VHH binders against WD repeat-containing protein 86 (WDR86). Designs and how they scored, part 6

Target 1, 376 residues: WD repeat-containing protein 86 (WDR86), of Homo sapiens (Human) (q86ti4)
Amino acid sequence: MGGGGSALRVCADHRGGINWLSLSPDGQRLLTGSEDGTARLWSTADGQCCALLQGHESYVTFCQLEDEAAFTCSADCTIRRWDVLTGQCLQVYRGHTSIVNRILVANNQLFSSSYDRTARVWSVDKGQMSREFRGHRNCVLTLAYSAPWDLPSTPCAEEAAAGGLLVTGSTDGTAKVWQVASGCCHQTLRGHTGAVLCLVLDTPGHTAFTGSTDATIRAWDILSGEQLRVFREHRGSVICLELVNRLVYSGSADRTVKCWLADTGECVRTFTAHRRNVSALKYHAGTLFTGSGDACARAFDAQSGELRRVFRGHTFIINCIQVHGQVLYTASHDGALRLWDVRGLRGAPRPPPPMRSLSRLFSNKVGCAAAPLQPA

## First folded at step 18 (VHH; from j1 with D110Q)

Design i1
Fold by OpenDDE, look of step 18:
Parts: sequence; structure tokens; C-alpha cells
Structure i1 (fold): chain B 376 residues (1-376), chain A 122 residues (1-122)
Amino acid sequence: as target 1 above (376 residues)
Amino acid sequence: EVQLVESGGGLVQPGGSLRLSCAASGFTFDDYWMSWVRQAPGKGLEWVATISEDGSETDYVDSVKGRFTISRDNAKKSLYLQMNSLRAEDTAVYYCAREPEYYFGWDNFQKRGQGTLVTVSS
């Protein structure tokens, strides 16, 4: 009966549910966005709130923490950039006409998706919208970005991808691939019969994986627009995806997490233990962490599928989880951020793969039998 | 527009019983899972109970198991919570909530009523 580890710390300073949690690149800070219209910066060292980010006129839907700045988006149709040291609002990005769902900061650009059926890209520094991506017939929910240097250097691809590619998922049942430089729709990925809720990119492979309310995951070539594979085994909406070492992990409304081979679409493992939807997942060092509508987080051995630990304490859905070092961070709609010690969950260090004795590579001395020079 | 109107709250002694009702309108009631959530004074939102669209499945938070019963009448577009053996810790505003179609954190249980106050006090 794996002892439900007590939380290291409970941070309950928000006055509303927490919608999202973002970890700084260095792992030293956390950013939370809340239903109370605020965001908070936290130190991971002691769990103290470092700054209160106040300014949004409605609930914060999503947030992203960078090294020098924090970004929040809101139901007030705006995005805000914040100073991470002072907590001051540095910039307000105005242009969306409905709820901003998600944001992504990459290559000094800010990408956003909205219920106004558009995605947008902004100059981080200037605060100006550089492109609007119009074409979806309904709400844009999720987005991912592929940088130009991650795209194949084919002459045709180079021109089309000079600014990279933005991939968006929508409630219209499609994903779209956009050329960031031109703002043109490069491809429309058609096949889902429900809303596209989540999206991850395999950058080296130019493959997008989409999860949908139609209970399927689909793999796409983002350059050609071709559907490569359909993953069919979930019995509920696919809510979250993670790509790790050519494995796709999916969390679903069917209360399960599944692990798939990205290349074949074969389901290699099903994780069963949650009593409600799986709303979040994170792979870390051989352990799969999950969050759920049952207000619990769980740790599974990613290889065996065995449940290792249950983290109990939240009183409402866990919306987001992060892992850094030996600490699990859970954010819940109960308004709390919880920190958990995950020491001891690391499976026995796999013995280093046996050093393939380099000696066998040298033995194929293909004896070039010198053909005897027949004497003239 | 989605409307949810809770009723049935009030003052009750420990060990007493209450029945909460929720009237739903503005959506196809029988297509959605429904939940009760509560908020105690000074505390965050807490999940209480959930029922499937046809009522075939129910789930409860551990603290109310065996004491509370969630039910629904799809013909009347109504959700109910029978609360027995009430305790002081059950004191809260109770909300009827529609389960979201999409499990985005910010969309979770946004469709809820104004709530009804339940006070358990000797």
C-alpha cells in the first residue's frame, strides 16, 4: 500500500482555481494562472510567492514563464508580459476579440490562439501583432511551433518555412499548418471528427500528433499534410499528449493513459488507476506522472506500467503538473499549488547498457586477398 | 444561455438531512454529465459528486460517501443531491455544475449556478 506521500508544501494564496502551471527553464521558479484574474510567481526552493501579477480583467487561462519575462493570457481577450523580478506589467497585447486560450513564446515571438477563431503572432518587444492566421471555422484551442532550423532544408521548404511553421488545433475538427512569415495556410489537416484538443510536434520528423474528442490520436506530416497514422483505442476524448523518445503518451476522458509507438501506432501500455479523466501527464526519468479529475496525481513506472505512488490532498481537478528534479508540482482548480517529494520513485538505475565491446567492430578485417599477379 | 438554478439550502442541525435541487435550462440536459461542487467559507472549490448523462454512473468525494446521493430527472431537467447525516464540515455554498465538453482547466465547471447555502450548526 504505497504510503500516500504528504505534500512538501501547500501554496493556497490564489483566491480561485489554478488553470495552468508553468516552470521556468532553469526550474527555479513557477508561474500560476488563476480564475481569480491573477498570476503568481513562486520560488521552487521554498514555495514562497515572489510576486503577484495583477492586471487582467478576467480569469487567466494560460501562462508561460521564460527566463526574463512571464506571459499570461486571459478571458479578457488580452495577453500580458510581466517583469519576473518586479511583477510589473511590461506590455499588453491587444487584438483578439474573444478568450485567449493558449500562448507560446518562441524565437522572440509570441503566438496565441483564441475563441475568436484566429491565431496570432506578436512581436514580443514591440507588442505589435505581426500576423493573423485566419481560416479556422471555430475556436482555436491548441498550438505548436516548429522553428525554421528544425525544418528540412529543401529549397521549397526553405521559402515556405522562413519564419517557421505554426500548427493549430480547432474545435472545427481540423488542424492547420501556417507559414509564419507569410501568414498563409500551408496545410489543412483533415480527418478528425471532433475537436482537436491537444497537439505535439516531433520536430526532427516533421510530424504532428493531434488528440481529439473523437477519441483518436492522429499523426500527420506537417509539410505534405498527409495523415500518417490513426491511433484507435481510447474510449474517450484525448485531452493531453506528450512525446518522449518516439513514444506518445496520451491522457483521456476514459480515465486511462496509453503509451504508443509513434512509428507504428501500436499501443504498448495502458495505465489504469484514475477514477476520472486524465487531465495532465508528464514523463520524467522513467516515471510517468499523471493528474486527474479525481483530484489525485499518480506516479507510474513508465516501463512496467505499475502504479508507484498516489498523491492525495487536492480537493478538485488537477489541471496541470510539472516535474523538476525530485519535486512534483500540481496545480488544481481548488486554488492550490502543491509540491511533492518524488524521491525513491526512480527505478533502479538501469545498469548502463553493456558497453558493446568495441572489440568486435575491429574484427571484420575483410582480408583483401591480393589476387596473385599472374606472371606475364 | 445555460442556466442552472440551485435550491434547497438552509440551516440544519448536525445529523440532519437536506435535499438540494437544481433546475437546468438552455442546453440539452440529458447529453451532459452533471456535478455538485461546494465552497466552504474561506476555502477553495471542492468536488462533491458527479452523475452520468443517463444516471447509470455516480461518483462521490470520500468524505460524503454513504451520506450523500446524487440523482437526476432528465424529463424535468433537474439534478438533486440528497444529503444525510450532515456534519459541520459540510457547511458550504453548493453549486450545480455542468461537466465541460472540453477539459481545459479554465472551462472546468464554468457553467454553474449561483449556488445555495447549506449551514450545519447546532
Scores: ipSAE 0.511, ipTM 0.813, lowest interface PAE 1.0, mean pLDDT 89
Fold by ESMFold2, last read:
Structure i1 (fold): chain B 376 residues (1-376), chain A 122 residues (1-122)
Amino acid sequence: as target 1 above (376 residues)
Amino acid sequence: EVQLVESGGGLVQPGGSLRLSCAASGFTFDDYWMSWVRQAPGKGLEWVATISEDGSETDYVDSVKGRFTISRDNAKKSLYLQMNSLRAEDTAVYYCAREPEYYFGWDNFQKRGQGTLVTVSS
């Protein structure tokens, strides 16, 4: 407990690195995808493996868990849907001609991105590809979905967003916005000078935040294509992003996490402790959890920046983390899933001014002759 | 095509020394951090040591500090691991690895060699 600690459980069933970790929306199950070509379902109640999902013919790159189905994608160029109760493969989605890097299930549609330079949307139920999104000049790495916009009084915006918008990020240095209903590219978001590694949308789904190997984060209006903001203080690739209540958290190859005001682009906090890149982030109840290439996870007080705990035990890179209830889940290229008790962690209250402003008030207390009198 | 070829493994007695080499080709060696990663029989992958592109920064797992030294020769496009005071628990396949391009989980160990076996036994 405290600044260090041992795992509640070490799950070493996989025979290869764990590449991704997904929590079900109801919080009852966890899904891991592995270098060993399998995925596994786990109960969050007791940490036991509930199913082995066997069928992929190469490593599992990514996964997403829904309440009644699990989805995996792979270097075998396929996506698979699995029954969470039986572990049976219900559907194989074929069409990609290279590594499927990411998937996303949203609005009863399955989206995928691939090193074949395309993204695709598939009917979840029918297994058929509905659209191909072609136009990127290199690998499509990441994606996000903006559900159909409810704008009946604005015909042009409603027409553009009526079937929802897919946003993709690529090694070609662009992000693209696609009209899902037509398959047409609506906008190309130009500005990055390196690969777009990570991408998140705000809650309404109108603003995209992209992180890049060029060490910047950029904010975009996805309908107009306008670049709204550039976030420039990182000194290495921006690997992961999380958007929380008008704050952006970013993890970087420069070994730091930064917190930014989404609306202004001001960096208000830098979290330092990591010996290598920061590839996983999760904000939960005032605590910022990180996963790093130095094989350690960490918990910080998000408001003050104070390091509260270091989670040691993994022997190689932490690829993914999740938090549910009082448990931190860490998945590593060492092949282990670890469960950590995070009871007793508490974030400091967020003060009305930014923490940097408070520090400046104390730092700028020059020229004062006497302290104010305080009545009883 | 990235190619990394490890050599120098073999059987050694406890307390002995070995020097592992890794020959690199198919990429600009000077632009990348390099690592040694090992896998003991029946165990998961364990990071051993990392060196920056110009050699100015090194880091080691605690169990090998003071015994192992990572180095590189950018003119020869080669990575080295000098292993001294070897112990039975150092028995493993040792992999030479280049830093990933994009930091996706599956990408973190893709640019690596086939490994060289080090066996520490009396």
Scores: ipSAE 0.731, ipTM 0.896, lowest interface PAE 1.2, mean pLDDT 87
Fold by OpenDDE, look of step 22:
Structure i1 (fold): chain B 376 residues (1-376), chain A 122 residues (1-122)
Amino acid sequence: as target 1 above (376 residues)
Amino acid sequence: EVQLVESGGGLVQPGGSLRLSCAASGFTFDDYWMSWVRQAPGKGLEWVATISEDGSETDYVDSVKGRFTISRDNAKKSLYLQMNSLRAEDTAVYYCAREPEYYFGWDNFQKRGQGTLVTVSS
């Protein structure tokens, strides 16, 4: 009877659903973005709201918390930078003409994707748009960034090297690779027959993994544009992806999570227990945490695939999950942030199977009993 | 444009019954999973029930299991929620919602109606 762990804390200060949750790099703070048009900063130590970030004119779609600043994007077509101490809006990034879906901060640059069919890059400090990436035929949903130093020193990479590569996924069924410095489309990744919903890059950022409404995951070489692999086994939209070492974890509308070998495309595990779509996943220390439309989070043993715990308490879909230390954070469309104790989920490291002492194989001294030569 | 119009709400005594209806238009109704969600006063949104596109699968929040029944008529482009043995805790605005095309948080159940108020009071 897996004791449904009670939440350590319930933070229900938002007046609308929480769409996204971002953890600070140091793990000391959380940022939530909500349907109520606000974002909130929270202390992980006590679950207290440290600041209310108020200014957006529509719902916050996504957020990212950095050490010195918080970033939010909204259906009001803007991105905002906030002071993490005072909660004041420091900068408004204007230029998108439709819903901003996602943002990414890297290398003092702010990247954004929008329903206006564009991605953009902004100077964080100046608030000015430095590049617009035009070429998608429909909404840009997801994005990932590969830094210049992560790119192989190939002649083609040298030109790309000054600003890195931006990879975008769109409802037009394609992913695009952009040179950030020039703004030019480097590659169009064609193959999906549905919207690209999620995207992750490997380290050092040479391979992109895309998930789609066509129920497939695809691996791509972002420099050559070559499709490397197709992961086929899901029966619903691939909603979320996480890459951990050489394993790809995927959550799907088919109510399953799958673990794949990134190199071969082989599905090594299927996690089953959700009653609805898997909306979020996070791997942490041998445990796979998942969020679902069934309003529950779950913890699985990542190796065995066994369900270890169900976290019950939310009343609506869990949109995002984060894990830091011994605490799971879940954000739900019910308007609540919940903190859960995840201690004890670590299966005792199975002692390494006893090294079968290879010593016993050598002892078969077949004593060649020299048959005594009978004297003639 | 997707339109969802809820009806059937009202005042009912504890133990009573109501049937909610939702009229759908502006999309291919039989291609989508549909849900009922509710919002009680001063509370967040709560999922209540979901039904598959063909009605072959249904799911319910635990608190309404055995009391509520979700159904659909694809020919009429209508969604229903039969509510029996109503309790004070069931008091809420009930929304008919289309399942999202993209399972982004902000896209979740954005396509819902204006809602219908159900009040359970003695």
Scores: ipSAE 0.638, ipTM 0.861, lowest interface PAE 0.9, mean pLDDT 90

Design i1
Fold by OpenDDE, fold request of step 23:
Structure i1 (fold): chain B 376 residues (1-376), chain A 122 residues (1-122)
Amino acid sequence: as target 1 above (376 residues)
Amino acid sequence: EVQLVESGGGLVQPGGSLRLSCAASGFTFDDYWMSWVRQAPGKGLEWVATISEDGSETDYVDSVKGRFTISRDNAKKSLYLQMNSLRAEDTAVYYCAREPEYYFGWDNFQKRGQGTLVTVSS
């Protein structure tokens, strides 16, 4: 029973639950968004709070940390851009008329999803809305973006994808594919019988994977709109997805994580040991990390499915996890960010498969006895 | 509108017992898992117990196992927490909470009441 090691650091400066955790691209900083209406920047080196981002009028729902700026969205219907050095608000993006649920920054564009049934794209620098994506019949929950260069260079795709494709998931049971340049709905992905809670894209394959309250994962061709496959083994809502190479990891309200072959839809592994819903997933260097409603994080060997470690210390649901280097970061609704040492979780390098000495294969000279041609 | 109203809190001596109640309205009570959460003074929220929609499954934080019992009456749209062998560490505002529908971070346990204060003091 691997000793539930104590957290390296507990950062408890938030006065409300932490809803999301974002790691900077360089791994040097963390951004947390909280129920207290604030976001905080943290140093990964020492766990110190570097800046308090104060300005939202309601709880922060999601956040994304970039190299040059931090972004937060809120139930106050706004998105904010912050200076990562000073903590000052640089820009407020106004236009949504309900809770902004998620944001994504890509290619100097800011994408947002909202309970106002719209997704939007904004110019990061100008702060202006460039497109509104209207068509969902209910709340837009999740979004993903495929850049133009990740899309196949087919003539038809080139025109449609000049600005890339935005994929959105909604409580209306559909996902939609949008042309960012035109704002037009390219495809409506129909099949789920529940809300689409999570979405991941496989850009090289132009495949979207959606998780839903209907307990299914579905794979879609985002260009054609065709449903490719359905993954049906979960018994609860699919809450989170992680795509690693050709493997899809799904966390569910059924207290399990499942690993699927993306190409076939076969479930190859089930990770158990959670007492409540799986709320977060992160794959890192052969280890699958999970966050759960049971206030614990876990490390599993991704290949064997074996539980390696349980991280205990939070008192409420872990909403988000990040991993960088040898440190696991967990953000919880208890208001704490915790840092954990994950050294030693790397499975012993499997000894290189014994070099099967190629020597023995050569010997079976089956002597083809040439049957003597009887002279006619 | 979802309404949750907690009651039954008060002052109790260590080793004492208390029963909390929660009256639910504004939603189909028997479709949802329900939880008790608590917040001690100056601390963050702590999960205490959860019960399934039909009451067939229950779970508890380790610190209250064997001492607390969560139950529900779907006909009365009520949730209960029987607390026995109370300790000073159990001092907190206790909230009745509906389990989240979408399990987003910010949606987690947003549907909770005003809470009821439990003070365990000699």
Scores: ipSAE 0.795, ipTM 0.918, lowest interface PAE 0.7, mean pLDDT 91
Fold by OpenDDE, last read:
Structure i1 (fold): chain B 376 residues (1-376), chain A 122 residues (1-122)
Amino acid sequence: as target 1 above (376 residues)
Amino acid sequence: EVQLVESGGGLVQPGGSLRLSCAASGFTFDDYWMSWVRQAPGKGLEWVATISEDGSETDYVDSVKGRFTISRDNAKKSLYLQMNSLRAEDTAVYYCAREPEYYFGWDNFQKRGQGTLVTVSS
């Protein structure tokens, strides 16, 4: 009966469910977005609320915390930038005509996806929309960005790459690759028979991995648009993806997490123990952390697949998890942020496999007995 | 438009029983998993029970296991929660909720009714 570790702290200041949790790049702060229409900034040191970000007219769907600013998006069709010290709203980004589902800040640009069937890019500083990406036939759900310097210096890629590439996933069953500089659709990734719910990029490989309601993961070359692989073993929607060291981790509505070889598509491990859908994944230092609809977080040994710990305390679905140092952060639709101590989860370093002394392979000196040259 | 209408709530004594009903409309009921969630006064939402689209699978929060039974009638587009051995801590507004389509945080259980109040008191 693995002693469900008690939470270090429970932060229950939100008046509605928490939809998303973002960790600052330095790991010193957390940002939560909630159904109550607010976001809150928290200190990781003590779990205290540092600021209340109030201004949205509807629930906060997603949030991103940067070093200099916090960003939130909402069902009120707006995105807001906030001062992380004062909690004041610095900028309102207006233009979307439906729910803003996700945002991403990169290269001093703000990217957004919306139920209005568009993605957009904004100047962070000016608050102006720089480009609208129009072409999806239905809601845009997820997005990822590849910076120009991560793209190959091919002439075709250079024009395309001047602003980088935006990859979007939609309920129309497609992902699209967009040239950020021109706003043009570079590629349409066709193959899924359901909504694309999640997306991760392998930047060095120029590969996108998409998860869908069709229970598949698909790998794509984002430059050519070619489908590289299909991962078929889940029995439910693929809800979340994590890419770590050429391994793809997928969480699914089928209550499992699967680990796949990114290059081959082979499933190498299945993590079981969830009672409901897997809603969040985070890999950290050899441990796989999961959040679930069963209101529990879990820690697994990523290599063995063994369940190490169950974190019990939430009363509703865990929507997002973050890990920094020795602390796990869980955000739930029960309205609480919980902090957990994850010390001791590191399995004993398996002794390095004994270096099979390569020395023994060389000793088979097959003495080619030089057959004596019979004298002619 | 998705509509969920809960009924059957009321005042009951500790140890008593109550049956909640939910009438669903505006979607293909038998394509979705359904759940009951509750909210006690001054507390956040709590998951109570879930049932699969065909009723073959059910799950419960530990505190209600053995006491509550979730069921569905797909022909009637109805969800039920039989509550036995009720306790004071079961006092809450109970909501019928459709499982999310896209499983985004904000999409989770957005489709729920107005709720029905269950009060367990002496």
Scores: ipSAE 0.815, ipTM 0.926, lowest interface PAE 0.6, mean pLDDT 91
Fold by ESMFold2, look of step 22:
Structure i1 (fold): chain B 376 residues (1-376), chain A 122 residues (1-122)
Amino acid sequence: as target 1 above (376 residues)
Amino acid sequence: EVQLVESGGGLVQPGGSLRLSCAASGFTFDDYWMSWVRQAPGKGLEWVATISEDGSETDYVDSVKGRFTISRDNAKKSLYLQMNSLRAEDTAVYYCAREPEYYFGWDNFQKRGQGTLVTVSS
């Protein structure tokens, strides 16, 4: 197991790498999904394993924890919902024909992406697929959801997005925007020359940012399909993204994190110290936390770029990190979940950049009725 | 398809030496960073060493620095690990691993061999 005395807690019960971790919204529980084909629930109060979630017939690729239910997906082509109190499997979602790579629970809907070239939406309680999103020419890797509760207003163009939108990223080099109610593809976001690895939406849910194996990040208007900006300077795959108040943070296989002005694409800071790829990142209260293939997590002052702490103890790739309250959580392919005390690492809040906000980026378009949107 | 086949494991005494080899096929070997990763009995995976595609950059976990040397022969599509001054804590299954393309958690260790056992016992 990993050593070193700096972690608050080391949770090493899994018999294989931890592929993802999820913290419940209330911060009371953690969920880990593992190469060993199981998931585990943990109490944040005492670090004890509360449940072992057995049933998947292959490794667990991803997971999401809600207050009352845990959700897992797997290379066994299924998704499962579990009772967080009893650990019993409540529902199996069948229909995918290959690895389920990602899931997302929102508005009592379950979304999934798969190597079978589809995404799907499911009724959480009934277990039935509501829609299939078919059109990608290769694996669907990642997804994000823009729903009415996430949108500040109805779009200025046609009412194509009134029922909520799913955005998917694929190894075919495209992202696609889907109308959830109909299952139809509204836009295809073309421009990347490599797989789309990561995808985030801005707070209104109108702008998508995609990171790719082509070493670029691209920003898109998801209603019009317009490519708004290309972020170049990384020299390797863009693995992870975080949006913070008009700033984009990106982690890359080139061993750096970069901070960019979202509106202009200008790289304003590069964070160095990593010996391998930057596999995870999270901004929290002026501190930038990173997880790396070199088995270390790190904390940087986001404003100055100064390295503040190195979290040593893991022995292999850190796949996922989270920050909640005063605790950093790291999950690794070494099979361990580690909890770290991060009190006293609070840096000065980053001031907002000068005007060229995402709102200004949208305002660079013609008015509400300038052009109808067309699906791809 | 990607294939990586490790060899050269075996039983050695403490202080001894052993050389591991990894034969690669099914991909353009020269385009990828390569690593050795080990798993000791009852423990999780531990990264051991990494080498760049042209061999110009190497890196090692601290516990093996000065004792282990990673190398590659791109003409022979082979990766090597020379292990000197072996200790009991080096006992593990050693895996040859290729750099992932996609960097998802589950994908980070999929392009690897079946491993070769090294046992260091007195």
Scores: ipSAE 0.749, ipTM 0.904, lowest interface PAE 1.1, mean pLDDT 87

Design i1
Fold by ESMFold2, last read:
Structure i1 (fold): chain B 376 residues (1-376), chain A 122 residues (1-122)
Amino acid sequence: as target 1 above (376 residues)
Amino acid sequence: EVQLVESGGGLVQPGGSLRLSCAASGFTFDDYWMSWVRQAPGKGLEWVATISEDGSETDYVDSVKGRFTISRDNAKKSLYLQMNSLRAEDTAVYYCAREPEYYFGWDNFQKRGQGTLVTVSS
């Protein structure tokens, strides 16, 4: 018995494309943000829509779900905070003058990036802007945050680093590192010859990885601003990144995913099968899940590179994926959220990363509160 | 500013043919892959066909293979969709879309026209 595919459930309540999908930390809820100007909360237990978050005056570009609060941002130039239980809008964050592309809640602060060429930090509870990060010459696309407790202590830099560091990526071809407490630009990361589309932090190593329309990934020391490595095998825009232990996974407009040794820049595997760009990635328990512009999601054995499954059913671009427990969630510009049973796709444990020359090793995976890995 | 203007839609009987056109301006047409995307009444967006910047590669959704042909004329900055053997399920608004530069979810369909309606009925 079944409709037209292997999906456990198809959630078609949105009346427009779904631009982003966020899973709560406790795994109990999902948040979707849509072209229809709404967001929706869903139960992971049964896939039912629990709340309609209505109030934005234009499409929702991105969202982040916490256990007790939902956050959305929009082309209406605002960010909104919502009560997860009631669906009521609790706060509107006003000040941006163009599309808000990304948000991040961390350290009791709300960070945002915008096409108005700024990033901002806001008090979550009071709704007031605390700092404006101005200096990019074009749109600020993506951001990541390194908390003060993750940074090295130095006597000269202690006051400036007290609020942590914000890293931003821009269509101006640079990333910038900002001292959150002062609002000052600490470093400008120059080298890309195209827009910086995605970034991920290796927090213990103080390393940013940036992906760009110039088809490269670059690694940077965010404290010194030094370019550490250039990853040059892709033949199209690098759209998304995921850092898993000592491995970097990248999805590209060249229709491939590549796996790289973070420490050396060596490309150790290429995953092929996609007929269009790869805009969504998620590593989970030895399996690499992908979402593509060809409307299919896929599961690969991360170690061998073997394609294990193709998830067909969406009719247009998959914008975002998440994995929790035994379920893959896919969100598409066709307006549907799909839930797929991924029971039995357990892969082999990942081998340890090879030892680097001069032995600097990553010690942690990038956490779920890090910068978004995929463009919205 | 990117502009895409579709034309050529209309009412046609099952088994009939239509040719859709899309006039492009405000960007370097030759540098981008182009697509047709459709939306049937009450349904979500469906990718129909894609063509490379020089026209050397094409791809189609399975339901239209052998019936639809995508083409482009870079000198005229125009994209075309020849639709033959039309069926009732082809009834939709058809959009001309340019490949996004940045691939953010909300931006993946932003560079498109207003659409042209194709109705296939008795």
Scores: ipSAE 0.734, ipTM 0.898, lowest interface PAE 1.2, mean pLDDT 87

